# Miniprotein binders against b1l550: the designs that were tried, part 97

Target 1, 279 residues: b1l550
Amino acid sequence: MRLPEELLERARDIHSEAPSHRIKLDRVGSFGLKVPVEFKGFLLLAEADVWVSLPEGRRGVDLSRQVEAIYELSNPPKDPFSLCREAAISLLEKLNYADSSGVSIRFDAPLQDGESLKYYGVEISSIASDEIINKIRVEILGMTACPCTAELIRAYKSSEIAATHTQRSLGILEVSTKAEHPDPDKLASIIERAMSSPLRTYTKRPDEGGLVIRSLSNARLAEDVVREMIHLFLEEFGHLPEDTHILAAVRSMESVHMHDIYAERSFSLDEIRKEISSH
Key: E = the ipSAE of ESMFold2; O = the ipSAE of OpenDDE; V2 = 0.75 times the mean of E and O plus 0.25 times the DockQ between their complexes.

## First folded at step 10 (miniprotein)

Design qm8 (at its last look DockQ between E and O 0.89; V2 from the best seeds 0.71)
Fold by ESMFold2, look of step 10:
Structure qm8 (fold): chain B 279 residues (1-279), chain A 82 residues (1-82)
Amino acid sequence: as target 1 above (279 residues)
Amino acid sequence: DPVREAWKYFMEAIKLILEALKLLRKGDVEEAAEEYEEALEKLEEALEIAKEAGNEELIKRIKLLIEMVERMIEKLEKKLKG
């Protein structure tokens, strides 16, 4: 059913009224939108959230203009970083009563894995006001091997047989910065290199054996994985602004336990530089 | 690093775009147009550096933002004539 257009002449414009309670809102938006993106030659379906601030003197947000801001920019598909930034800017242009806007875009990113592909999780955001703040979160699975059990087994047999329990661990890097979004593939690489071994889509038997032996030879506590992620991050991205904020974390799905182990560290670049240089 | 220098101009352009939007909220249309033009100049500088560096991904991102700024300038020019 389509209602007659002449009703617009008689209806109140509810959105432009003043609210009965003059309280500003930080985020008013449309969440869970489906948008296409182009990422490194792949066409992917992403999920997006869009929002704006709402001043205390305005009752509502023009929600159709919010959705329009991102959908107009999403066809033809473009890279998710441009879409995110440009949509955040477009929101401020289209909804000129707002003094800030935000866009988040989530997708599974393809990563080359031998002759096949694997995928890791990416969420990017751009928040625009007097400045733009870019955020990226990357999640990728890797393999960890327990060094405590490895040492016990080594001592038990008096030989250098490297054996221990291994498990999948989820590595997380989250970066918030006033500079460009870090390349998600580089963040994923940092996480995988910090692990005992990467996970593969599939392996041939000799390659599988090699990965397991590598993980046993490179046994690491979850705590040490987080420390290694930070070290590798600083090597690659230490040039970002000093107030850049990072979270590095690992959730290990321990194969010999009924529960997971979690380790994390959050910091700003200026904070971690002072910490490292004091040692 | 040339790529980092191109990103510097790119982020400067974004700041100018945001300033232009702030001016538009205050009704300062002519000043906003000037800020958009300056943003375009910064983006053109970023584009030249990105081309010299051969960074195709950055080139595409800069061109997209240039296109957006050009449309914003066009809208403002229509307002100044009416």
Scores: ipSAE 0.669, ipTM 0.902, lowest interface PAE 1.5, mean pLDDT 89
Fold by OpenDDE base, look of step 10:
Structure qm8 (fold): chain B 279 residues (1-279), chain A 82 residues (1-82)
Amino acid sequence: as target 1 above (279 residues)
Amino acid sequence: DPVREAWKYFMEAIKLILEALKLLRKGDVEEAAEEYEEALEKLEEALEIAKEAGNEELIKRIKLLIEMVERMIEKLEKKLKG
């Protein structure tokens, strides 16, 4: 049932009214929207958050315009990077009272695993004001083997390959930069290479055995994984601006404990370069 | 790296667009139009570099933004004539 247009014209624009308290808000928007995106040949349904700043003199944001902005740009579906950037810009254009905007798009990215697919989690964001900050977060599961237990077993029973417990570990790379979004597949690759071994969607017996052997031969602490991620990141993405911020983290779902092990390092490229050069 | 150079121009264009929007918020319509035009020039440069590099994906991305900027300029021109 549509309200008569005449009644709408008489209604106060609540959003444009002065608020009871003149306070600027940093983020006002719609969270948990669903938008189609094209990613590496796949059409995916992504979750999206959109927001803008609200000046102190305005009671509310026109949320319908926010939703319109992202959906107009989502048809036809496009890559999530372009969608994110363009939507952030469009929000500022459509909502002229806002001095900042942001868009975040989340989905599971397909990753080829032989004849099958595995996946990693990705969140792509752009925040626009006087400048644009592009953010990408990649999360992918791998396997870690404990070097401590391996050493204990080696000491107990002479073996070329010492048995040890293994567990799934979630690796995380988050990058915030004024440059273009880093390639999420490359980030995922860095995380996998930093683990004892990658996970596989399917394994044949020889492949499974090989995967485990690889893990055992490349036993790593959670701390080792994070350091390796940082090292590999610097090799691949060292060309990014010096003010680029990185979070490297791992959450190891330890198989012998009831709790997880977590390790992280937050840094700028400038900071970490100075740290490494001092050694 | 030509691709990196193209991205540099692309990101510079975005900065100019954001500046234009800031100017519009202040009511500086003429100055905003100039910034949009400059942004378009940067995007065109990025496009040429991307074409030379044969990067199809980047070409597509640049074209999308060009279209957006052109729409913004058109909208602004209509406001100035009205």
Scores: ipSAE 0.638, ipTM 0.885, lowest interface PAE 0.8, mean pLDDT 92
ESMFold2 (binder alone), look of step 10: mean pLDDT 85; pTM 0.816

Design qm9 (at its last look DockQ between E and O 0.88; V2 from the best seeds 0.00; counts 0 for: pae E 1.6 > 1.5)
Fold by ESMFold2, look of step 10:
Structure qm9 (fold): chain B 279 residues (1-279), chain A 82 residues (1-82)
Amino acid sequence: as target 1 above (279 residues)
Amino acid sequence: DPVREAWKYFMEAIKLILEALKLLRKGDVEEAAEEYEEALEKLEEALEIAKEAGNEELIKRIKILIEMVERLIEKLEKKLKG
């Protein structure tokens, strides 16, 4: 049932009233929206969150205008970076009482893997106020091989057995910057190159053997993977603004443990460069 | 790196758009229009650089933002007439 339109003339505009408690809110939004995006020639279904700040003198957010800001821009589908950026700007334009807006878009990004595809997780965000802050988080699985067990086995058989436990490890890079979003494929590449070996969608026996041999030749602790990710990141993205913030992390689903191993480091570019130059 | 130079102009345009929105909230409509026009100039510079570099993905993104700024200017001009 639809209510008569003439009621709008008589009803209070609840959202524009002052609240009973005058407290500013940092994020008031609509979360879990489904939007189509076009990424590298693929049409993908993404999940989006949109929000704005709410001043202490305003009771509520115009929620329909808020979701309108992103849905209007999502048809026809466009790249997720343009959608994210445009929606953040549109939120500030449409909801002019807000002093900041934010948009997050999450999707699984396709990556060529021989004759097939594999996917990695991407979440991008744009936070707009007097400036825009662009954030990207990339998550991709790789293979790690334990160097401690490898050394014990080598000592036991004097290098005749090249073996250790291997496991899937989730690598994470998160970047927050005032420059454009880093290319997610480059971030994924950094993570995979820091691992002992990449994971493949499928392998035949000779290829599978090659992956395992590669991982044994490149055995690394989770801590080593994080350090290598940072090194490779600085080589590729050291040109970003000095106040760019990075999180590098690995969660290893250890095959011989009942629990996961986790390592992480957060830093700004100026912070890490001072640290490295002191050694 | 010409691609980085184009992104620099692109980000400068975004800052100008955000400044225009801030000016509109204060009621400074004419100044906001000037900031939008300057943003278009930055985006046209970014577009020329992206075309010389042959970066089709960047060209597409710049054109999308140009279209948005043109819509924002159109909205602002309707408001001035009303």
Scores: ipSAE 0.645, ipTM 0.895, lowest interface PAE 1.6, mean pLDDT 88
Fold by OpenDDE base, look of step 10:
Order: C-alpha cells, then structure tokens, then sequence
Structure qm9 (fold): chain B 279 residues (1-279), chain A 82 residues (1-82)
C-alpha cells in the first residue's frame, strides 16, 4: 500500500532537521546488503556495508540514497574493487552533506585447487574523504605442524621425520593503503606459503601423504607463520607507499589444547623496514 | 613498471575527483569542473599506459572510472544550465 503522495508532501523531512544534540557522526549507513560482483570469472553474491559521515546540523542520513548508490553501480555486476571505489565516490556525490564515505564488500573468493576449488575470505573496502584509503583483508586456512612436539618425539624415537600434532590455522593479512588494492590472490598465496602446508579440498592417498610429510618437514610455530608472512609480504609488496599499514596474524586451532593460539603484528612499511635494517 | 605507473595516474585521478566533490560542497562549481577535467586527463594517460602494457583488466577498470567521471561532468553541466 503506497501512502498518498499528498501526505508525503506534508510530512516533515525528519532527516534534514536539526538534531537535539549537535554532534557529528563518523559513520552512518546500511550494513549487510547483498550485491552481485564479478570476480575472476565467477558471479558472486557479496555482503556489503555502505556509510557516510553525518554533520552535526543534520538529524539523519538519507539511507535510501545510499542503497540506491551501490545498487545502481552493481547492475551490471562488476569487479568488487571498481564497485567499492565507485560506490564510495558516488556516496559523496549523492549525499553532499557528507565529507566522508566508506564501502566494504565481503565474499568467499574461489581459488583453484587442482580440479576442485578451495576458497579464502576477502573483505575489500574503500574509505573516501579528501583522499581515498583502500583496504583489503584476506583470510585463508592452512595447516601448521608443531616443531616443539616434533623435537620431543625425535629425542624419544630416532626418525628422519618426527611425528607431531597438526592443526588448522587461519592466516590473516590486512592491508590499508592509499595505492590500489593489493591482489588478494597474492595475499592468499603469501599466507599459504607461510604455513606448514596448504589445505586441499580433495586428496588422493599419495597427495595426502605428501601434504602431511611436507607439513612435518616444515613445522612452524604460530609466531613463525606471522614472521614468514611479513617477510613474504615485503618481498611482494615492498613497492607500496611507506605509510601503508599492514596487519599480519594467525589463529591456530591447536589440536592438543582446548583453546586457540593467536599471534599478530601491526606495522607500517616504514616502521618494519627500519626494524629489519637495524638488525 | 608501466602497470604501476598507470595505477599512479589512476589514483591521482581519484584524488582530483574527491577534490572536485569537496569544492562542490563549498559551492565552487567552476573549480570543481576543472578538477573533473583534470581527473579525466589523468585517466586518459593511465589508459594509454595500460594499453601499451596490454593489461586488459586495468584497461577495463580505467574505462569504468572514465565513464563515471563523464557522468559526473554531465550532471554538473546540467546543473549549471538549469
């Protein structure tokens, strides 16, 4: 049932009214929208958040315009990077009272695994004001083998490859930069290479055995994984601006404990370069 | 790296677009139009570099943004004539 247009014309524009308390808000928007995106030949349904700033003199944001902005740009579907950037710009254009905007798009990215697919989680964001900050977060599961237990077993029973407990570990790389979004596949690759071994969607017996042997031969602490991620990141993305911010983290779902092990390092490229050069 | 250079121009274009939007918020319409035009020039430079590098994906992304800027310019022109 549509309300008569005449009634709408008589209604106060609540959003444009002065608020009871004149306070600027940093982020006001719609969270948990679903938008189609094209990613590496796949059409995916992504979750999206859109927001803008609200000046102190305005009671509310026109949320319908926010939703309209992203959906207009989502048809036809496009790559999530373009969508994110354009939507951030469009929000500022459509909502002229806002001095900042932001868009975040989340989905599971397909990753080829032989004849099958595996995946990693990705969140692509753009925050626009006087400048644009592009953010990307990649999460992918791998396997870690414990070097401590391996050493204990080696000491107990002489073997070329010591048995040890293994567990799934979630690796995380988050990058915030004024440059273009880093390639999420490259980030995922860095995380996988930093683990004892990658995970596989399917394994044949020889492949499974090889995967485990690789893990055992490359036993790593959660701390080792994070350091390796940082090292590999610097090799691949060292060309990014010096003010680029990185979070490298791992959550290890330890198989011998009821709790997880977590390790992280937050840094700028400038900071970490100085740290490494001092050694 | 040509691709990196193209991205540099691309990101500079975005900064110019954002500046234009800021100017529009202040009511400086003529100056905003100039910033949009400059952004378009930067994107055209990026496009040429990307074409020379044969990077199809980057070409596509640049074209998308060019279209957006063109729409923004058109919208602004309509406001000035009305």
Amino acid sequence: as target 1 above (279 residues)
Amino acid sequence: DPVREAWKYFMEAIKLILEALKLLRKGDVEEAAEEYEEALEKLEEALEIAKEAGNEELIKRIKILIEMVERLIEKLEKKLKG
Scores: ipSAE 0.824, ipTM 0.946, lowest interface PAE 0.5, mean pLDDT 93
ESMFold2 (binder alone), look of step 10: mean pLDDT 83; pTM 0.784

## First folded at step 11 (miniprotein)

Design ks0 (at its last look DockQ between E and O 0.59; V2 from the best seeds 0.00; counts 0 for: pae O 2.0 > 1.5)
Fold by OpenDDE base, look of step 11:
Structure ks0 (fold): chain B 279 residues (1-279), chain A 83 residues (1-83)
Amino acid sequence: as target 1 above (279 residues)
Amino acid sequence: SWKKVRIEFTFDEENREEVLEFLKRLARELAEKYGLTVLVYTENGKIRIFVKGDPEAVDKFIEEVLKELEKRGVKYTVRVEEL
């Protein structure tokens, strides 16, 4: 049932009224929208959040216009980076009372693994105000082998390749920049290279053995992984603006403990360069 | 009431990147000067500026942007749309 349009003339615009409490809100929007995106030749159904700021003098946001903004741009499906940025700008244009807007898009990115696919998690965001800030978060699973246990077992059995416990570890790179979104595949590659070994969707016996041997031969603490991620990031993305902010983190799902080990470093490119140069 | 304007520039392809960076810098400076919300972005191969704020300030912004582009001798077509 559609209400008669003439009712709109008689109804108060609730959203435009003054609120009972004159307080600005930072983010008001629709969360958990599903939008199609095209990524590396795949058509994916992504989850999206859209929001704008709300001034102190306005009771509510026109949520329908927010939803319309992103769906207008989603047909035909386009790359999620362009969609995110364009939608953030469109929100500010359409919602004239907002001084800031934001869009987040989340999906699993396909990554080729031989004849199969693996994946990594992606969250892309753009925040528009007086400038546009682009944010990308990449999460990918890898494998770590513990060097401490390896050393203990080496001492005990005098073996060239020491056995050790291995576990899945989640590596995280989050980048916030005024530049364009960094390439998510490159970020995922950095994370995988920082770990003892990558994960595989499937392995044949020789491949599995080789993967484990590689992991054992490249044993790393969670702390080592984070430091290696930072190192590799600086090599690949050191050209980004100095005010670019990075979070590098790893969550190791330790196989000998009931809890996870977590390590992180948050930094700007300027800060980390100064730190490294001081040593 | 706030005035909202979209400025669309069409430049010859060869100078688009340089002009974009120039406009980003200029827009930021002018935004600070006049207390405006300004976004510089590319869409469909065109450079766009979204500007929002006091009507007089917006008009001054537009005038100054066009003046600075003229000083640089950049050939462009411009479309100004009030939103």
Scores: ipSAE 0.215, ipTM 0.657, lowest interface PAE 2.0, mean pLDDT 90
Fold by ESMFold2, look of step 11:
Structure ks0 (fold): chain B 279 residues (1-279), chain A 83 residues (1-83)
Amino acid sequence: as target 1 above (279 residues)
Amino acid sequence: SWKKVRIEFTFDEENREEVLEFLKRLARELAEKYGLTVLVYTENGKIRIFVKGDPEAVDKFIEEVLKELEKRGVKYTVRVEEL
């Protein structure tokens, strides 16, 4: 049932009123929207959040306009980076009272894994205020092998036993930059190469043996994984603007403990270069 | 009342990135001075400035941006679109 249009003359416009408590809000929006995206030839179902700032003198945001802004840009489906950026600009243009806008898009990205696929997590965002800031977070699981236990076992039997505990570890790279979003596949590759071994969707016995031997031969502490991620990141992305900010982290689900191990480092390109150059 | 304008610049200059950073700084300064909301970005090799706020302030913003570009000696074409 559609209500009579003339009710608009009698009803208060609640959203345009001043609020009882005049407090600016940083993010007011619609979260958890399902949108289609096209990523590297795949049609994926993504989840999006859209928001704008709300000044202290305005009671509410025009939420339907926010939702409309991203959905009108999502048909036909297009790459998530274009959708993210264009929607952020559109929000700032459409909602007069906002001094900033933002869009986040999350999806599972496919990666080739032999004859199959595996997936890793991607979240991108674009935040528009006086300029556009682009962020990307990539998360992918890998395998780590403990070098401490490996060394103890090696010493115990003089190389008769090659063993250590192995576990899944979640590697994380998060990049905030004025430049375009880095390629998520390259970020995922950096994380996997920093680990003791990648994880596979499935393996046959000879390949499984090789995977385990590789992990033992490339045993790494969580701290070393983070350091290697940073090294590899600088090789691939050292050309980004100097004020680009990076977070590199590993959460390792240590198989011999009841708890996880966590290591991280945040830095700008400018500051990490100064740190490395001082040694 | 609100005025919303998109200013689009096409530059012939080789150092477009330097002009972009200059416009970002200028837009921030003028936005604070006149109480405006601005966004500076690139689109298809062109530089765009979106500005919104009080109509008189928006007009002054546009005038000052063009004036500062002329002082810098940058050759450009410009399209102004009211939204």
Scores: ipSAE 0.593, ipTM 0.882, lowest interface PAE 1.8, mean pLDDT 90
ESMFold2 (binder alone), look of step 11: mean pLDDT 83; pTM 0.821

Design ks1 (at its last fold request DockQ between E and O 0.92; V2 from the best seeds 0.00; counts 0 for: pae E 2.0 > 1.5)
Fold by OpenDDE base, look of step 11:
Structure ks1 (fold): chain B 279 residues (1-279), chain A 83 residues (1-83)
Amino acid sequence: as target 1 above (279 residues)
Amino acid sequence: SWKKVRIEFTFDEENREEVLEFLKRLARELREKYGLTVLVYVENGKIRIFVKGDPEAVDKFIEEVLKELEKRGVKYTVRVEEL
C-alpha cells in the first residue's frame, strides 16, 4: 500500500527536527547493501556501507537519498575503487547538512590459480571530508611452516629436510592514503610472498609435494611473515605519500595449538623509514 | 538556503602538485573562516573543489580562491558549476 502523497503535507519532517540532545554524529547510514561491481572482468555482487555525518541540530539522515546515490553510480557496474570514491563524493554533494561522507565496499576478489580460481578478501573505503582518504584492506590465506619445530626435529633425526608442522595463516595488509587505492593484486602478492608458501585451489600430486617441500625450506614465524610483508611493501609502495598509514598483520591458525598466533605492526611510511635508517 | 559549487581547475602538469597543496591549505583556511564544507580532490588530472554552504559565503570563498591563484601567477583554466 502506497500512502497518498498528500499526507506528506500534514506530516512533520521528523528527520529535520531538532534532536532531544544536540550531539553531532560521525557516521549515519545504511550498512549491508548489495551492489554490483566489475573487477578484472568479473561481475561481482559486493556488500556496501554508505554513511554521512549528522550535525547536532538535525534529528536524522535522509537514508533513502544515500541509497539512491550509490545505486545511481552502480548502474552500469563499474570498478569498485571508482564506485567507492565517486559515491563518497556524491553523498557529500547530495546531503546538504553533511560535512563528511564515507563508503565501504567488500567482496572476494578472484585470483587466477592455474586453470582454477582462488580468492582474497577485499574491503575498499573512501572517506570525503576536507580531502579524500582511501583505504584498502586485503586478506589472503597462505601457509606457514614452523622453524622452531623444524630445528627440534633436525636435532633429533638429522634429516636434510626437517619435518615441521604447517598451518594456514591469514595475512592482512591495510593501507590508508590520500593517494589512489593501492593495487589489491599487488598487496595480495606481497602477502603470499611473505608466507612460507601460497595456497593452491588445485594441485596434482607432484605439485602438492613440491608446495610442501617449499614451505619446509622456507619456514617462517608469524613475526617473520609480518616483517617480510613490511619489507616487500616498502619495495613496491614506497612511493606513496609519507603520511600513508599501514597495518601489516598475520593470524596463524596453529595446527598444534587450540589457539591462533597473531602478530601485527601499525605504522606510517615516514615512521618506518626513520626506524629502519636508525639501524 | 544552500549553495553548492564545483570548481574545476586545469593546470599545467609541472605545477600541479604544488598548486594542489596550496589549494588544500587555502581551502582549509577559508572553510574555517566562512563555516563551509569544502572538498579538494583530483579527478582526471584536474583539481576539483566542491564547496557548499551559505550562498554569500560560497561566493566569497570562490572569489578569494581565484584571487590567491592570480597572486601566485599560476596559469589555469577554471570551470565553475553550480549544483
Scores: ipSAE 0.702, ipTM 0.899, lowest interface PAE 0.7, mean pLDDT 92
Fold by ESMFold2, look of step 11:
Structure ks1 (fold): chain B 279 residues (1-279), chain A 83 residues (1-83)
Amino acid sequence: as target 1 above (279 residues)
Amino acid sequence: SWKKVRIEFTFDEENREEVLEFLKRLARELREKYGLTVLVYVENGKIRIFVKGDPEAVDKFIEEVLKELEKRGVKYTVRVEEL
């Protein structure tokens, strides 16, 4: 059912009015849009949020124009990083009153795991104002083996028993930068390499044994994992702009506890370089 | 009314980074001076400036950007597209 178009001639344009309270808004948009993306040969269903700033003198945002901006660019499906950046620019171009715009895109990224695939979480953002700020958050599960329990058990019977508790740990890297988004696979690799061992979709018994032995040989506290993630990140991405901001974190689902352990560090590249050079 | 312009600069890659930082600083100054929305970004190795606002202010912005860039003596080509 469609209302008569003649009503448009008589109706006031609510969105273009001044609001009763002249307060600017930082983010006004449409959240939870489903969009297709093409990532490394895979067609994926992603979820997108789009927004613009709203000045104090404008009552509302043209929300249909926001949605059109990203959907125009998503058909045919394209690389999510290009979609994110291009949509943010398009929003700023299309909505005259906005002095900034932003787009977030979330998807599960496939990663080759032997004959199968495993998945890790990716959320990217591009915010356009006087320049573009790109943000990426990667989350991937790995395995950690507790070094404290390992040492206690090793001491128990003159090292007759090689054992400790192992658990899934969620590693998180979040990067905000003026450069292009870091490759999510490289961020995921950094997280997995910082763990005691990666997780596998499945293993045969000999391979499972090897994976467990590897984790015991590489026992790590959650704190160790965070420090290693930072070290590996700096090796691979230390070239990014000095004001690039990073959060590195681990949430470890300790198998012998009813609760999780959490460790994190936030820093800029400038900050961490000064910290390291002082030691 | 609004005027929206996309300016695209092609530079010798040797000096692009220095020119980009100059254009970012200049754009920030002129944005405040003329009350404009200005975005500076890189696309396919070219520097782009998107500017929007009052038509007269946009024209003054473009004129001043080109003038200041010429003062630097850097070789470039430019494409101006009104949106």
Scores: ipSAE 0.561, ipTM 0.868, lowest interface PAE 2.1, mean pLDDT 90
ESMFold2 (binder alone), look of step 11: mean pLDDT 83; pTM 0.810
ESMFold2, fold request of step 12: ipSAE 0.561, 0.531, 0.517; ipTM 0.864, 0.856, 0.851
ESMFold2 (binder alone), fold request of step 12: mean pLDDT 82, 82, 83; pTM 0.805, 0.809, 0.807
OpenDDE base, fold request of step 12: ipSAE 0.579, 0.596, 0.588; ipTM 0.860, 0.864, 0.860

Design ks10 (at its last look DockQ between E and O 0.55; V2 from the best seeds 0.00; counts 0 for: pae O 3.0 > 1.5)
Fold by ESMFold2, look of step 11:
Structure ks10 (fold): chain B 279 residues (1-279), chain A 83 residues (1-83)
Amino acid sequence: as target 1 above (279 residues)
Amino acid sequence: SWKKVRIEFTFDEENREEVLEFLKRLARELAEKYGLTVLLYTENGKIRIFVKGDPEAVDKFIEEVLKELEKRGVKYTVRVEEL
């Protein structure tokens, strides 16, 4: 049922009123929208959040205009980075009272795995105010092998084969920068290379044996993985702006424990360079 | 009462990075001075400034940006679109 348009002239414009409590809000928006994106030849259904700032003198946000902004840009589907950036700009342009806007887009990124396919998690965002700040978070599972248990087993009867427990570990790399979003595949590769070995969609027994041997010969603590992620990140992305902010983390689902282990470091490029150079 | 303007600049590519940093600082300074919302970004190799706020303040912003660019002596073309 559609109501008569003439009612718009008689009804109060609730959104444009002053609120009873004049408090600025940082993010007011629509969260959990489903939008199509085109990523590396795949058409994916991504999840998006859109928001704007709301000044202390305005009671509400025109939510339909926010949703309109991103859906207009998602047809035809385009790459998620362009959609994210363009929607953030459009929101700031369309909503007069906002002094900032933001868009987040989340999807599972396909990744070639031999003759098969696997996936990793991606969340990107673009925040528009006086300039655009781009953020990307990549999450991918890998395998870690515990070096502590390996050493105990080696010491027991001086075994030449390093046996230890292995487990899935979730690697996380998050980058906030004024430059373009880093390539998510490169971030995923950094995380995988920092692990004891990658995970495979499937293996046959000879391949599985090789994977296990590789992981045992490359045993790493969660702390080691985080440090290696940072080292590899600096090698590939050390050219980003000095104030680029990074979070590197690992959540290890330790196979011999009822709980997970977590290691994390956040830093800006300028501060980590000083830290590494300290003597 | 709002005025919304998109200003698009084309510069010599040699100077583009230096001009971009200059415009970022200038836009922030003028936005605070006149109580405006600004966004500086790049589109198709061109530098864009979106500005919105009080119509008189927006006009002053545009005028001062162009004046400071002329003082800097860089060659540019400009397109101004009211939204």
Scores: ipSAE 0.542, ipTM 0.862, lowest interface PAE 2.2, mean pLDDT 89
Fold by OpenDDE base, look of step 11:
Structure ks10 (fold): chain B 279 residues (1-279), chain A 83 residues (1-83)
Amino acid sequence: as target 1 above (279 residues)
Amino acid sequence: SWKKVRIEFTFDEENREEVLEFLKRLARELAEKYGLTVLLYTENGKIRIFVKGDPEAVDKFIEEVLKELEKRGVKYTVRVEEL
């Protein structure tokens, strides 16, 4: 049932009314939208959040316009980076009372693994105000082998390749920058290279054995992984603006403990360069 | 009421990158100077500037941007649209 448009002339615009309490809101929007995106030749259904700020003098946001803004830009499907940025700008243009807007897009990114696919998690965001800040979060699983247990077993058994416990570990890189979004595949590669070994969707027996041996020969603490991630990030993305903010983190799902081990470092490029240069 | 304007520039391909960097800097400076919300972005090979704020300030912004482009001898087509 569609209500007669004539009713709009008679109805109060609730959203434009003064609120009972004159308080600015930072984010008001629609969360959990599904939007198609094109990524590396794949058509993916991504989850999207869209929001704007709400001034103290306005009761509500025109949510329909927010939804319209992102869907207008999502047809035909385009890359999620452009969609995110363009939608953030479009929100500010369409919702003239807002001083800031934001868009987040989440999906699993396909990554080729031989004849199969593996994946990593991606969250892309753009926040528009007087400037545009682009944010990307990449999460990918890898494998870590514990060097401490390996050393104990080496001492006990006198073996060249010491057995140790291995576990899945989630590596996280989050980058916030005024530049364009960093390449998510490069970020995922940094995370995988920082771990003892990557994960595989499928392995043949020789490949599996080799993967485990590689992990054992490259045993790393969660702390080692984070430091290696930072190191590799600086090598690849050191050209980003100095005010670029990075979160590097690892969550190790420890196989000998009931709990996870977590390590992180948050930093700006300027900050970390100063730290490294001081040693 | 705040004035909103979209400025669309079409530049010849040869100087697009240099002009873009210039406009980024200029837009930032003028935004601060006049207390404007300014967004600069590229769409469909065109440089777009979204400007929001006091009507007089917006007009001054536009005037200064165009003046600075003229000083540099940049050939461009401009479309100004009030939103």
Scores: ipSAE 0.027, ipTM 0.501, lowest interface PAE 3.0, mean pLDDT 89
ESMFold2 (binder alone), look of step 11: mean pLDDT 83; pTM 0.811

